VHH binders against Acidic fibroblast growth factor intracellular-binding protein (FIBP). Designs and how they scored, part 1

Every score and structure here is a prediction.

Target 1, 363 residues: Acidic fibroblast growth factor intracellular-binding protein (FIBP), of Homo sapiens (Human) (o43427)
Amino acid sequence: TSELDIFVGNTTLIDEDVYRLWLDGYSVTDAVALRVRSGILEQTGATAAVLQSDTMDHYRTFHMLERLLHAPPKLLHQLIFQIPPSRQALLIERYYAFDEAFVREVLGKKLSKGTKKDLDDISTKTGITLKSCRRQFDNFKRVFKVVEEMRGSLVDNIQQHFLLSDRLARDYAAIVFFANNRFETGKKKLQYLSFGDFAFCAELMIQNWTLGAVGEAPTDPDSQMDDMDMDLDKEFLQDLKELKVLVADKDLLDLHKSLVCTALRGKLGVFSEMEANFKNLSRGLVNVAAKLTHNKDVRDLFVDLVEKFVEPCRSDHWPLSDVRFFLNQYSASVHSLDGFRHQALWDRYMGTLRGCLLRLYHD
Structure headers, positions and changes below count from the first letter of each chain, unless a header shows other numbers; antibody chains are not in Kabat numbers.
F, E and O are the ipSAE of ESMFold2-Fast, ESMFold2 and OpenDDE, as the mean of both directions, binder to target and target to binder. V2 is 0.75 times the mean of E and O plus 0.25 times the DockQ between their complexes.
Where letters were taken out, [cut] stands.
Atom coordinates printed by the task and the answers are left out, and those that the model quotes come from them; centres of patches stay.

## First folded at step 8 (VHH; framework vhh_7b18_3)

Design f01 (from e3 with S99A)
Fold by ESMFold2-Fast, scan of step 8:
Structure f01 (fold): chain B 363 residues (1-363), chain A 123 residues (1-123)
Amino acid sequence: as target 1 above (363 residues)
Amino acid sequence: QVQLVETGGGLVQPGGSLRLSCAASGFTFSSYWMGWARQVPGKGLEWVSYISSGGYTEYQDSVKGRFTISRDNAKSTVYLQMNSLKPEDTAVYYCARDASYEYDLSGYSFDYWGQGTQVTVSS
């Protein structure tokens, strides 16, 4: 079985570590064998946000995209759909970043039919070699159709629902398209997909605050962010009411953990951007958590915790023990809250968040 | 240290049944999503089933209706009940823990794997 067969012919599990080994030059089969039998050749080394991690992720994502785009056209869609969601998001983000840069550099000229002069101009401005530019044009031709297919109704629906910019709507339309294909596995589409869509929509809303506004979330009462918060509140409460018999509090805590950790993971390695993104994400989660508990004391404690965490994220000199101490302190304070349900939910939420954040501060 | 140990594999006739068990240690089992994947000779790794911390389950199409995943949090064990086995089910079966920080309803984000257990369905 070739590498392409593993991605195309079956529903496959592709761990992120397996993808890392594959990007480093191992076959998928060898990468799986190394991951399972001998562990990974390179320890990932959970680290605080560092520029090197971001640079590495950009390089690996682009390298993977280049490998996939060499596939026969008829297999391209299938290969893309078999990429793990986390890698799909990174590939889409990098594809749009490069696409915009190249379009601007060619001054609106058609990329697929560029001349040698156009390629030389791009090479001079970006520092990319002529051969690299030619490959880039060829590769863009192959994936452009997939991205364009998502612009129609799906982009419009996402843009209208979340009031996103055109670029963000297109990025998230692609991710939603890939996620929906994943959820078709198992063929329990309506009930399972509804819960999955709810979870994904919540993540998308929170990420919009992070990606759409570099820095502090908008404070203008007439801002798009205020409208999104209200929309999330309505949808969140409606979905919770509909799913009340199907979803335990534990699943909701897992959801909050996934939203926080996925967003933080995606922005790891760019310290200033990660700090701004974390602040915006945290404000979103505070609002969502407040809807779940309706307890002012819980909300106030969580706001304080979030503000405490912005400082450690900004400072490379904060030790892991200090972060753990702050989390334990806030958790201990919850005993004064009204009702056991709220206290239990808070404790479990904080435990989940602590696990994720302390992992990022380890080493 | 996180450890996952599979048992219950073996040789069976087509139409037979096997129950795979995965004993987990080194982490708070009840908080994690768990899954099963299999490696068919020459095909590569294929996801079989997953179970969330809240009890939601999903199955790969070819095993749906024949396999059942379940968990026992008190015993820190996840199970795969395999009924109506077919020659095509012959594979090494792996137990895996879902990466707790990654949201993936299909079970793609596995961070720890067991040693594997061989299942052979005679034709």
Scores: ipSAE 0.000, ipTM 0.113, lowest interface PAE 22.4, mean pLDDT 46

Design f03 (from e3 with S99V)
Fold by ESMFold2-Fast, scan of step 8:
Formats: C-alpha cells, sequence, structure tokens
Structure f03 (fold): chain B 363 residues (1-363), chain A 123 residues (1-123)
C-alpha cells in the first residue's frame, strides 16, 4: 500500500491544481506520512509489552495519526482553502481510510492472531475508538462547509487590509478560523480545537507580527522565519543586559523575535512538528515564562499578544486562563525591568491586529 | 447551561485525607476531559490533574502518588482523592471542563470552571 495514494486519494478524482500543489510538496507529504507511520510503528512495533504499558504511549500513537490532518502550514492552507466543495467529501473519506489502514496495519502486525479481542482491549484501556476518530472527521466535514462559504471573502478582506501576500492572508484566515471555530452550525456537536492547535496558530501570528507582516507585503514570506531559529538559552542573558540600551524599533523587534518567537517556536512547535504530548508542551511554556520573569515587559507582551488574538472569541471556547496559569506561577519572582521603551510601536501593532480580528470575526 | 459544583473541601491536619467531588450538568459529561486546578489566595492558578473521557489520567509532579483523579460518567461527577496532605496543598480547588479532543493529550485549556472549594491543611 502507498501512503501517498491512501492519504491524497485517487488522482483522477482530485482537483488538478490542488494535486499539483501537493506534488510540489511531495517531499513534505512523504516526510509527513513517513513520520506518522514511523512514529506509530516505533510506539507499537517494539514488543507486545506495549499493550501492557501505560495509556500515554497509545494516546501518543493515535494522536500521531491526527498529525496528517495538520499538514505543514503552507500545505494545510492550500488544502483547506483550495479544495472545491465537490472534492472535499472524497478527500475527507480518503484521509479517514488512511487512518484506519494505519491503525489496522500497526495493530495487526503485532496482533495477527486474536486481533479483534486485542483491539477491543486497547480501545478500553486508552479510551480511543474508531468511532471517536470518525466523529472528529465528521466534525471537520461540517467545519469545511462553513469555512468554504467564508473563504474567498475572508482572504480578500485580510489581503486588502494588510496588503499581505497570498500565503500570509491564508495564514491569518486559518488562524482566525481556528480561534473562532464555534460557527453556529455545530455548537453542541462540534468538537473544538485542542490547546496544541491553538498554540500552533498563536505561534504563526506571533511570527508574522514580529516580522512586520502587517505592513508591507514580503517578497518571500518564508524567509521571514529565519530569525526564529535563534538560540533563546544562549542569547537570553545577553539580551537582558542590553535591554535598556535599545534605542531603535528594529532593536526592539529583534529582541522580541529572539526572546518570544524563538521560544514559542522551540517550545510550542508547529502541530506537524510536535514530538511530545501536552506534558512536554506545558513544561516548555513554563520554562519560557520563567526565563521571561527577569523582564516583566517581555512577559506582558507575550500575554497581550495571545489575549488580543483570542479576545474576539467567547471565553467558553478558548479561555486564556491556561496561558496565564503558567505565567502566574512565576509572578512572585518578577523584578520591575524597563524592557520595552517603544510602547507606541507596540500599541500600533496591537491596535491594528485587534481591529482586523474584530472585522473578520463571525458569530 | 453548563454548571460545575465542587464539594468536599475543609480543614485537615498534615498527613490527612480529603475527597473532592464535582457535579457537572448542562452538557454530555462522558465526552469531555475534566481537570482540577488550585489557587493559593493572592497567587496564580496551578494545574493539579486531568482525566480523559476514556479514563486516562495525568498529574502534576508535586501530587503524584498522593492524589487520584477519577470519574463516574453515570453520575456526571469527577473526583479528586487527596492523601498525605501537606501545608503547601492549602488552596481553593477548582473543577474545570477541558476543550481538548477525546484522545488529545495537549488539552489543558479549560472553558468552564466551578466556583471552587477551600482546602486548608493546618495543624
Amino acid sequence: as target 1 above (363 residues)
Amino acid sequence: QVQLVETGGGLVQPGGSLRLSCAASGFTFSSYWMGWARQVPGKGLEWVSYISSGGYTEYQDSVKGRFTISRDNAKSTVYLQMNSLKPEDTAVYYCARDVSYEYDLSGYSFDYWGQGTQVTVSS
């Protein structure tokens, strides 16, 4: 069986433009499929003892199947916003078939005899069932319908307001979608995105914001992400010492990128790059908050950025108490430091972003 | 209407035990992850434990081996059994509903909270 054929479906049934964009990312598609398959096989393929291990390993294994739905941001937006409605149902069914095939292959390889009983045992021990996975895909189908109806208008509105490239407009549309995934069609039946999905979207927004994406349309949006690979640990002490000598907006943004965006990229990660469950993610966020304790202004900027992004959403969908939980645990050790002297620059960015999110917010 | 009501808090001596209960209503309880968080007066919130719809549990390191979270889907109730209590466990304990997917371990994002119940560990 071909992982690509299972994942993307029959080529004659897929929109040619979507398929060509997917093929342009063939190495990415293959990497995603191989990472999911390798991760699943590594988790369950070692020994039969995996069936007797704690439930966390099985949750990680099944969670990795969902990572295919969260393809790399560049391809995810292309898939979501460029698929014709007539093809969406077929692609959803194909993706579901891929998940079922991997679950059966992984478990069947280890439990060739008595597979049915062993699958029931695993479902009971982990609380994960094919029914729950199907419910998630059914919810995505409903969400795709709502997103498709809003897609063109939302993307155009973002591009016109921010003078953004197509990629950045789609990134903002996706972030707004994930933040406002409460659309009227399924309030009681729709499962909302996880904290990991939210963290991924917030990370994208922070990256675009600190790189100046809300002003001039970039020639190559991907190039704006280079600075986020800076090592937070080795630069933190130097940044702290030089904080008070910042005299230019570029220096403020460079410090912000180094301390916040690199830390978020490294600790929260993009969904397609996550290697750990939420315990590791929460430890990363706590560690970032602890490092920011010596600079209250930097910590406040992180909190404000997340809150301003989510503020248009109702608290019953995306409460920011969890973000504040990690930050507040270290509040007692905070010293008053003047880290950001260009408050007017920050206010300009916050005001602009807030206005756009309010305009794009749909009840 | 979503409602979470905590009970079982009180005063206990160090080394003692308490069992907290959280009665949930207004939603399909069995479909949601549930958690407990605590707050020392004047300090920030601290996550304590969570339990998935399927019964998977996770604990903060400082309470591992001492606290046990459990649920009864027939009664729409989640519990926190607290053993070997220490003075540092003194806090208001909150029951909360998680927005995470059924199998998603990334879910410490809470959308509904109870009113809280006071736990005081003092000699």
Scores: ipSAE 0.000, ipTM 0.113, lowest interface PAE 21.5, mean pLDDT 44

Design f04 (from e3 with S99L)
Fold by ESMFold2-Fast, scan of step 8:
Structure f04 (fold): chain B 363 residues (1-363), chain A 123 residues (1-123)
Amino acid sequence: as target 1 above (363 residues)
Amino acid sequence: QVQLVETGGGLVQPGGSLRLSCAASGFTFSSYWMGWARQVPGKGLEWVSYISSGGYTEYQDSVKGRFTISRDNAKSTVYLQMNSLKPEDTAVYYCARDLSYEYDLSGYSFDYWGQGTQVTVSS
């Protein structure tokens, strides 16, 4: 039955086809039945029952999230306390998907034109509008307070969310820093965090430092960051700091962050689950650099550097979403720069990255 | 609209080989990860192998070195070459399409499955 978990229990996101059928008016049970009816599930009664049970647990959380958004404050409190700790990460993930406007309001960030379009797309799918989000703002705050009050679960949630897209992880981390100042309590408390928590915090630091390098205005997460004691190797952090001086473009900045986060994961050693993602990211980045970089010497250097990260990994799994993310970032970068300027910037970036990666492996 | 059709299963003696084929239609095949999973009678589903859109491959530990997954994007077909077959490889083998690049960053997210093909390794 552990084999079934590999196929069914390892996703934290709702299946798009089930979600689409449900939005189209089918009940969750009917949507699940339709999705699996032509599949392997119909062929074994026991497997069917187990798969449906697990899938329903995930989609019940999604349904509960919708209730939370429209619930009176007292009912909201009761509903969220009924969510098992193991499902809290999924609840936060689903909450963010529906309430990006609330997230932006809580973080004090301006809504961009792009963000508004994304929110409009979400409201079309979920029936949630900006006006609805504003009306539910107090309920959103209450949800965060309750999550905050769950002893020992928030650290686990952060660790689980380390596997989410960079965007979701960044916003979740920022909310956690604003909501409860967990990382302001000093070194000794960080010593009790898991490896995943360490990697996640280090990734957030790299993102804040990279933004600082291009002269971006300080944010509340950056202020929180200045007060954090990460209890990490200070020499290692200094090496990572050097990488930020070469980033000159917002799209290249995002690519730079991803490369530095990948290097940090390799340095710290990754769980078996995360080792898969790291190894796959490395292969994706090699493919992107090799295919899209015009300078052969830079491609060869980058391929060699990234291949260095494959050796310390114990697993071969990776999500295609990581490759797509890097392809999109690089494509946007090429689109915004002419070929000559792009190559010069890339050459400088790869030169610095080589030095830092060699130091990380040889420390 | 999406269809996955497996062929190539059959009866083989221990130590023999089989090549499974999966013909895909109704989507942009080259953009998706493809995989193989198997169901032993009376046991759960077990992942066997993955292949990315770019040709990166992964295998379950018990089949590493014996099985090879490959794809032909021009023919919209994925293959599983099975060598040194063992009685414990007896199962129904399913071809599947993966959505993990869109919504699932942590694991196996199969959205469409083929009908399956029986592989029996005698005695």
Scores: ipSAE 0.000, ipTM 0.113, lowest interface PAE 22.1, mean pLDDT 45

Design f05 (from e3 with S99I S100D)
Fold by ESMFold2-Fast, scan of step 8:
Structure f05 (fold): chain B 363 residues (1-363), chain A 123 residues (1-123)
Amino acid sequence: as target 1 above (363 residues)
Amino acid sequence: QVQLVETGGGLVQPGGSLRLSCAASGFTFSSYWMGWARQVPGKGLEWVSYISSGGYTEYQDSVKGRFTISRDNAKSTVYLQMNSLKPEDTAVYYCARDIDYEYDLSGYSFDYWGQGTQVTVSS
């Protein structure tokens, strides 16, 4: 399994169901969230407004989805189809990890197939390795074939199933992920993560939970939303208490730490802690937790859980690839040791962290 | 507190039927999406079916047309009617409550699980 597979993985999240929800007027984020629950809200008919979405809305929605979730190959093709052909070129250039010189050569030669001679010529002219040219050509053909196949009516295509395997979807997601990274200044292929990066992800996780539990929109005193917020607060506290018991289990926590330390010793060595950054994280977490409730015990519980979640990853410098490996090992150990009761809670935290890391990497 | 208790599992011949029941307590059942997941011996968990608070249903492709999920909010119970059972359906079946605080990016949207009930489809 590649390091990219750990973060991007196989994706079945972007399917005809997500597409149908989008056509019915849901945002892409909401449509994916409903799909992730392995169920969808009852909806009938398509919303004309979705078909009139402009290019900027497509870019913003796609960036949000990609940064929070796996890159959506089928949705990307559907978004491309909905915009004018001139803007399709800009979206493809933005999101796919193709070398400009490579694309120019492929289009200039009007290649319908990649012979060894054609790819050798491109390799020689561009300085890209032959192996890389073949991978890029294969991916280029797959992407543009799907775009061509969608040239029919968008509405008519809703009834068609795109025969993309999970492997092909993963390859597209990888291309999109690396395309965004190509706009970084310099020649870095991967971003290094610091303790500050983990602090950002941890704080964003807490913000998401706080906003989800309490809500952002003001409600009046008589609204049922006030009762809902009270119920959410109680259940949120119960979830935090359950997760605290899980991470407070010495054997489970020691196993996770052992797995992380084994990986560190083998790959990264020993790193110093950034004490000042840790103090800033702790202060920020207390401030965010206060928004959930004025109860000191609840704030302490909130901070303790996040500190224990990020503690195994504390370092002044970590390569992104190694962080992906550690997150995967951590998740696997929970599944193997603790069973089913807390898998959903751990998956929620790990999913949020992966989404935050993708967002941070793309920003 | 929150409890989910499954019943109705057992041994059945291929082509047979079973009805699983899940009795829920400790929360406002009518407000939550409920689901069923299964663990095939020696493999990980896989989602089987979901039912929304409003009664919308969704199924894994391999069980569509054979399984039906339903709920009785007055009894705080969710059901899984399994018809035309195949040997491949042999698994421990778990009832679960969906997460409503944050989206599960891994695709496993459950925060509370039952103890599980064994379904064996043999010979």
Scores: ipSAE 0.000, ipTM 0.100, lowest interface PAE 23.5, mean pLDDT 47

Design f07 (from e3 with S109D)
Fold by ESMFold2-Fast, scan of step 8:
Structure f07 (fold): chain B 363 residues (1-363), chain A 123 residues (1-123)
Amino acid sequence: as target 1 above (363 residues)
Amino acid sequence: QVQLVETGGGLVQPGGSLRLSCAASGFTFSSYWMGWARQVPGKGLEWVSYISSGGYTEYQDSVKGRFTISRDNAKSTVYLQMNSLKPEDTAVYYCARDSSYEYDLSGYDFDYWGQGTQVTVSS
């Protein structure tokens, strides 16, 4: 039994932070000493309040790594695919940063097959026992394989998330992972996640509008759905109530504006004009609502939600290319989020929205 | 300045109930999603429950139907009502504030954490 085996088997936040420092190349003894002296995870008072989201994301990332490393081979594939795309991206980013630091700091310029000389060098530089060094090196090799598998699955997940039959999904994947070599250079690349965030916001808006207008446009009368689909309908209705709270609160609206504008900045070039053109998009959505609903209260609510939700990034004009790209992402995201149970409903509304917006911007 | 303080942990028999409370200060509580996570011996840190600013809730599969998360914006407090407790629920429970986008499909990125409160389910 090694020191590493002992604390890896424990499940306190302190153990995860020590594990994280160890993965960063610190000895177990040094990692423990740094935790005691840092004050970040002392078990007293408000010390936990200084934990930032990036620190906790690192803990969650290493927790996922621990689960993968201890997984039976038959379950490894399933566990890898249970990791959300955002966590996979953070894990890949963190792993490449760790790999560079590990190789340069601990092993010098040369990585070998885990010879005695390599283990002796690691032991000398880190202060970890020879037995712990061997386990660390073996775990490192196993993690590398998992990270490579995750990288492949992220490309597939992007295509599946957007459910695009056209070259758009391939262009998106190519730009994110191939054109910029993000994971090979260790650079941060959040464009696909920030684009996913934007697509989800847009999807949430259209779904809330769709649910609000259903009373005037009934759907499949059989409504044969499983319990999960029924729960999902209730959640989207609740999201409509969330948006009402958001638009009523100036601080939340200002925060939302900051988040949306930050997410749009630095995206693929097609989004460069989005901040400037939400005003025209809002007008298009109002026209869709007017065509599909006769209930004035529902229409007024939809107009208010769209204007307040989108208004922070408004402008007078949308480039046609951005409108088409955005509408494709809307459709793909709705199909991805809702599965295939309500696909026909969203296809109907998206067809109307696409026609309305294209007419509006074919001026 | 941001602070989260948990209370309500303790020893309870299998099948019993506990209510955890988390008092928040230093930020506009009503504007943020809040959650609970637990450190389970042998399993690491795992998310338990999540509540939006407007009251939408989500639960880990193993606690769904037994645990209820709620909030009181006037008191800047979030609660976790735990019913039908099992020995496997034994853990340190942490209150956390979520800074991720409300619409993020990746789920549950916490930026500030409380110090934790121990829950032990044993006869």
Scores: ipSAE 0.000, ipTM 0.108, lowest interface PAE 21.4, mean pLDDT 46

Design f08 (from e3 with S100T E102T)
Fold by ESMFold2-Fast, scan of step 8:
Structure f08 (fold): chain B 363 residues (1-363), chain A 123 residues (1-123)
Amino acid sequence: as target 1 above (363 residues)
Amino acid sequence: QVQLVETGGGLVQPGGSLRLSCAASGFTFSSYWMGWARQVPGKGLEWVSYISSGGYTEYQDSVKGRFTISRDNAKSTVYLQMNSLKPEDTAVYYCARDSTYTYDLSGYSFDYWGQGTQVTVSS
């Protein structure tokens, strides 16, 4: 189809356009969907509500395999643990072997297992022979398994790219899992997961939390994004490298990772058992206060900030004002510490982090 | 071709010390995290220690405070200083290159391994 022709013919241009839309706050999946629909790219002010409509959700789901395959090389290479080339080739081959009408019917019905009745129904609706439906469904199941393996590797790569404590890594994996599955107690798991949401979250973490990795990473051409906003990133990375002795402190880094994970939960509107995340945040704030000052008043302030942050997190949604308030108070508390030598660089760092978190937390 | 060559293993009495060395070639050594893993007789491989390109170190709980990992980027060599050795430290020790350029808590990211060197702690 024309959509496949666009992806096959100009991956570089797709990467640039997808990256630009992603910077505007769209998920990788939504950015790819908008890129394919050229008319939408010309429309300014496309809202999150439009992308979340049933029509767009079905469109995103239908093109999941295509989007995964044609995601920017930097995202795939840095987020996904090495997947054997044979499985990548199988995904490409099997995807192109499908009839679009068949794939839409299977995805529309959210089928992971095919019964004779399901295949008969699809055959009747699409006009495809039962023999062809059986063959295509067998191939679809194999491709879906490969996609699920890629998703699992992505979660592992998120953990590997950060200096996470075991507890924070488990909390982050749980948040990513529940966010992507949109699973609620008492309701069944969604049949298909959005790879774009995983990729977007992982990339934000990589950009903001992989200080050592970004500074020491091999110069691999496959890990590079197109030239957009590279000058701003370069200056920011230099500032982060200068702060590496402070930010590489395990307690402080764990605190920041816990804050990001908690914000991700709020943005995605998924309630899950994340009591460990709140305890890690509390521990981290107390440890940071003790390390940077022995002043009881400052320590008590950090504890108070945790209580104010934890209370809103008990709701399904967080007001953006509460997130902004907490981040501003945390920044102010750090700046108030006597003898803190890197206040100017820390302000720049926290300003950028705040911007990224608020962009991820869309209303 | 990537090569990792371990030396320094041997027989030592409980409470003794050994220093393992791993000479690396065929890649930009300074850019990679390096580690040590061991295979205890009759058991599977277990991770012992990591060192980042920048010198961050991490240890398995059972060796923490007794073992020290270090590196010399000029010589493309990683070391494991083993103090206060116990009989349960008896194993084949492998030098390994981390396939990622960042910390890996799973220990599943090694892509190249040395031939191994035997360490025996026995009285």
Scores: ipSAE 0.000, ipTM 0.103, lowest interface PAE 23.0, mean pLDDT 48

Design f11 (from e3 with Y103F)
Fold by ESMFold2-Fast, scan of step 8:
Structure f11 (fold): chain B 363 residues (1-363), chain A 123 residues (1-123)
Amino acid sequence: as target 1 above (363 residues)
Amino acid sequence: QVQLVETGGGLVQPGGSLRLSCAASGFTFSSYWMGWARQVPGKGLEWVSYISSGGYTEYQDSVKGRFTISRDNAKSTVYLQMNSLKPEDTAVYYCARDSSYEFDLSGYSFDYWGQGTQVTVSS
């Protein structure tokens, strides 16, 4: 089955945030995938403050989602894959033809029939002429034909979206502290977040950084005032930038995700002990990934990292003697190491670290 | 009272050009989206192009890069400039008014349409 067919049966996966990502240029599949992976939707180009001040934008979003959700699954599949980019301009222009003040009053009063009394009240309150109010209400009924049945829940839906955006901003702020080796400040922020929400946001942020979207991570302005240090560790950031260019290594990415999840697992208990190990391991892995070449410094770093982890975190699945053997072979053959041998040694190294980490922090 | 009248159709050689015009009356032209659709021999109606009140345009894939839709609000007229015409473009072309602010992902959302003008691409 197609990924979209799986998601169509779940209205929670196609909400106001999915529409916003789609309108901003993401495919529907990508927007839904981001929501599924994070358990919460990433905001691109929008903030909670902006959304709080624009009820009309939320109304347009909700109406489009209503239209999509009421399409049969088979037809929905055909329609969304046939939406050209110019359709986004079509949607925006059509919805901008309504006065925001008019839409706000219609939603606030939960109007269904648009009696002369209702429209006179809106005209008086907003300064819009009665004739214009009548025209806009008739257009409103045609364009937003299903909204009257959901008027009671629309305000709640808008507010839920605001709350979701606020939570995401807080989660990103906490993750930035981890990324900057400011674990104490990050640990303080983690006290107020659910494990699941933070873990998913952390994984999404790591993916975005590896894929080159570092500068798009949202930041909570209040967190900056509350002892938040937003300066990224320049050395760590440089290592991450080099990683995304030199290595698109899924094992390294998977290990980083595992390290974040493992650290968060004990956030209220043994975090301080786990923090020291996580910080040292994470920093070392980034350096290795960024500088894996036929360079003596990189070879020495690789050797040091493997020896450091093998001693305290011995794996049942990869004995220390094999690790020593491969380290010696790497050192002896660095100038003649081809892509196959490099990849094989790297794969075994990452396998050993994963095994050791799981044993160290697993109950 | 709404009327849409197409002109500009005719016979043209492959690779040639034609400009269709649609004169609208009976409504506030500048406030409505306008479009072109065609009926190809042996097929049903096919959407060709849309133009918004603000000038945003959309085209069917088969005509993209060859056809250009435009409008003149002062004259209440919408145009379809057809370049690099192919035998497959032979059809009756209809001008149509789209409902204000009705979203239709399929590319069909017409409440009034003209009587059509014949375009024949042949030697």
Scores: ipSAE 0.000, ipTM 0.098, lowest interface PAE 19.9, mean pLDDT 48

Design f12 (from e3 with Y101F)
Fold by ESMFold2-Fast, scan of step 8:
Structure f12 (fold): chain B 363 residues (1-363), chain A 123 residues (1-123)
Amino acid sequence: as target 1 above (363 residues)
Amino acid sequence: QVQLVETGGGLVQPGGSLRLSCAASGFTFSSYWMGWARQVPGKGLEWVSYISSGGYTEYQDSVKGRFTISRDNAKSTVYLQMNSLKPEDTAVYYCARDSSFEYDLSGYSFDYWGQGTQVTVSS
């Protein structure tokens, strides 16, 4: 089993206690969270009353971050930044053992404080016991507060530090969220990220950066009050520098390489998802390349980004059938792209990406 | 109806031993984590030990090496063997069920508690 294989493959990060908790029927996320709680109790000698304090909220925030990381990429994106009420209900039910009907009633009424009558009405309408409704409402208030605090903190930190547009800040916050979770929990926490999750966040970041850089208006309901007449060369340089900082981080680069190799060892379904992410990434890069032909600094950053982000894996990590399928799909995808006008840069782009795949195929 | 009933408390001399038992009913005992917590007179409640459904155990540092938690799923009972008792171990000891199906942010996720049993360590 995949989770068991992950535990066995990295015992330095997943200790025997976490492995035993997983064997007891806990998810990897829950097992890690329980071990973290045990660790702080050993460290502080804390009482149960003290563990209900702000200090314990730190460890619960960490546990919640772990759970968010395991969410599907699309749902995670919605959870962090803009959750529709219907999706909020499903997510809270999924991760915090709430009844969906209860959560929908609470969100529908926009309850911040439940009265006895409100909870009695919910109990009557849903068939859930009043005692359970009271418990779930108290738990809901705490969970919602932590999720909103985490979302706001990440977006604010990215916007302030990197001076990005709201859309780009959100996308960078998503990739940084995965990177921070990786770094927070140790050097080799590769098992908590799927290639799809990482590639999806990177793809969203590059696509939104590309759309912003070429002057296309945002297509989703993000803040649209930003000045679209921004200096495109300056925007390109800043966005590429921020992306380069992320991909130049040795741990993030090592994580990316490991996830690519792990995904390519898998089944065609996982490989197909990776291909879709590479196609979108390639499309974004080609669209940017149309603007890169006139600026040497941007071209240099682009070449460096391609070399670092799409670095090849060992051939023994790729099934031959998957490599052939990927080469055929990638060749078709890249050949059909026409946003790039400078042949020399396009040849380097093709040489970097396709050359890596051909080397893997030929060993 | 979930019930937890503790027995085995009493008065003991420093250095002595006691075994607490907690009989559980009203739920599938083998599927739940169980724990012991204690309330020292004049102070707050403190966690003592956990045991998982599979037998994994955790202890507060002050009781490590002296206390042993165990369970008997056939009897739906959890035990706390207390050795080398000290005056500071004097407290009301509570058996508690940890909710394995809900992560509760209010601390250690105990959803049902027993009535408690008094342990007094005195010369």
Scores: ipSAE 0.000, ipTM 0.103, lowest interface PAE 22.4, mean pLDDT 49

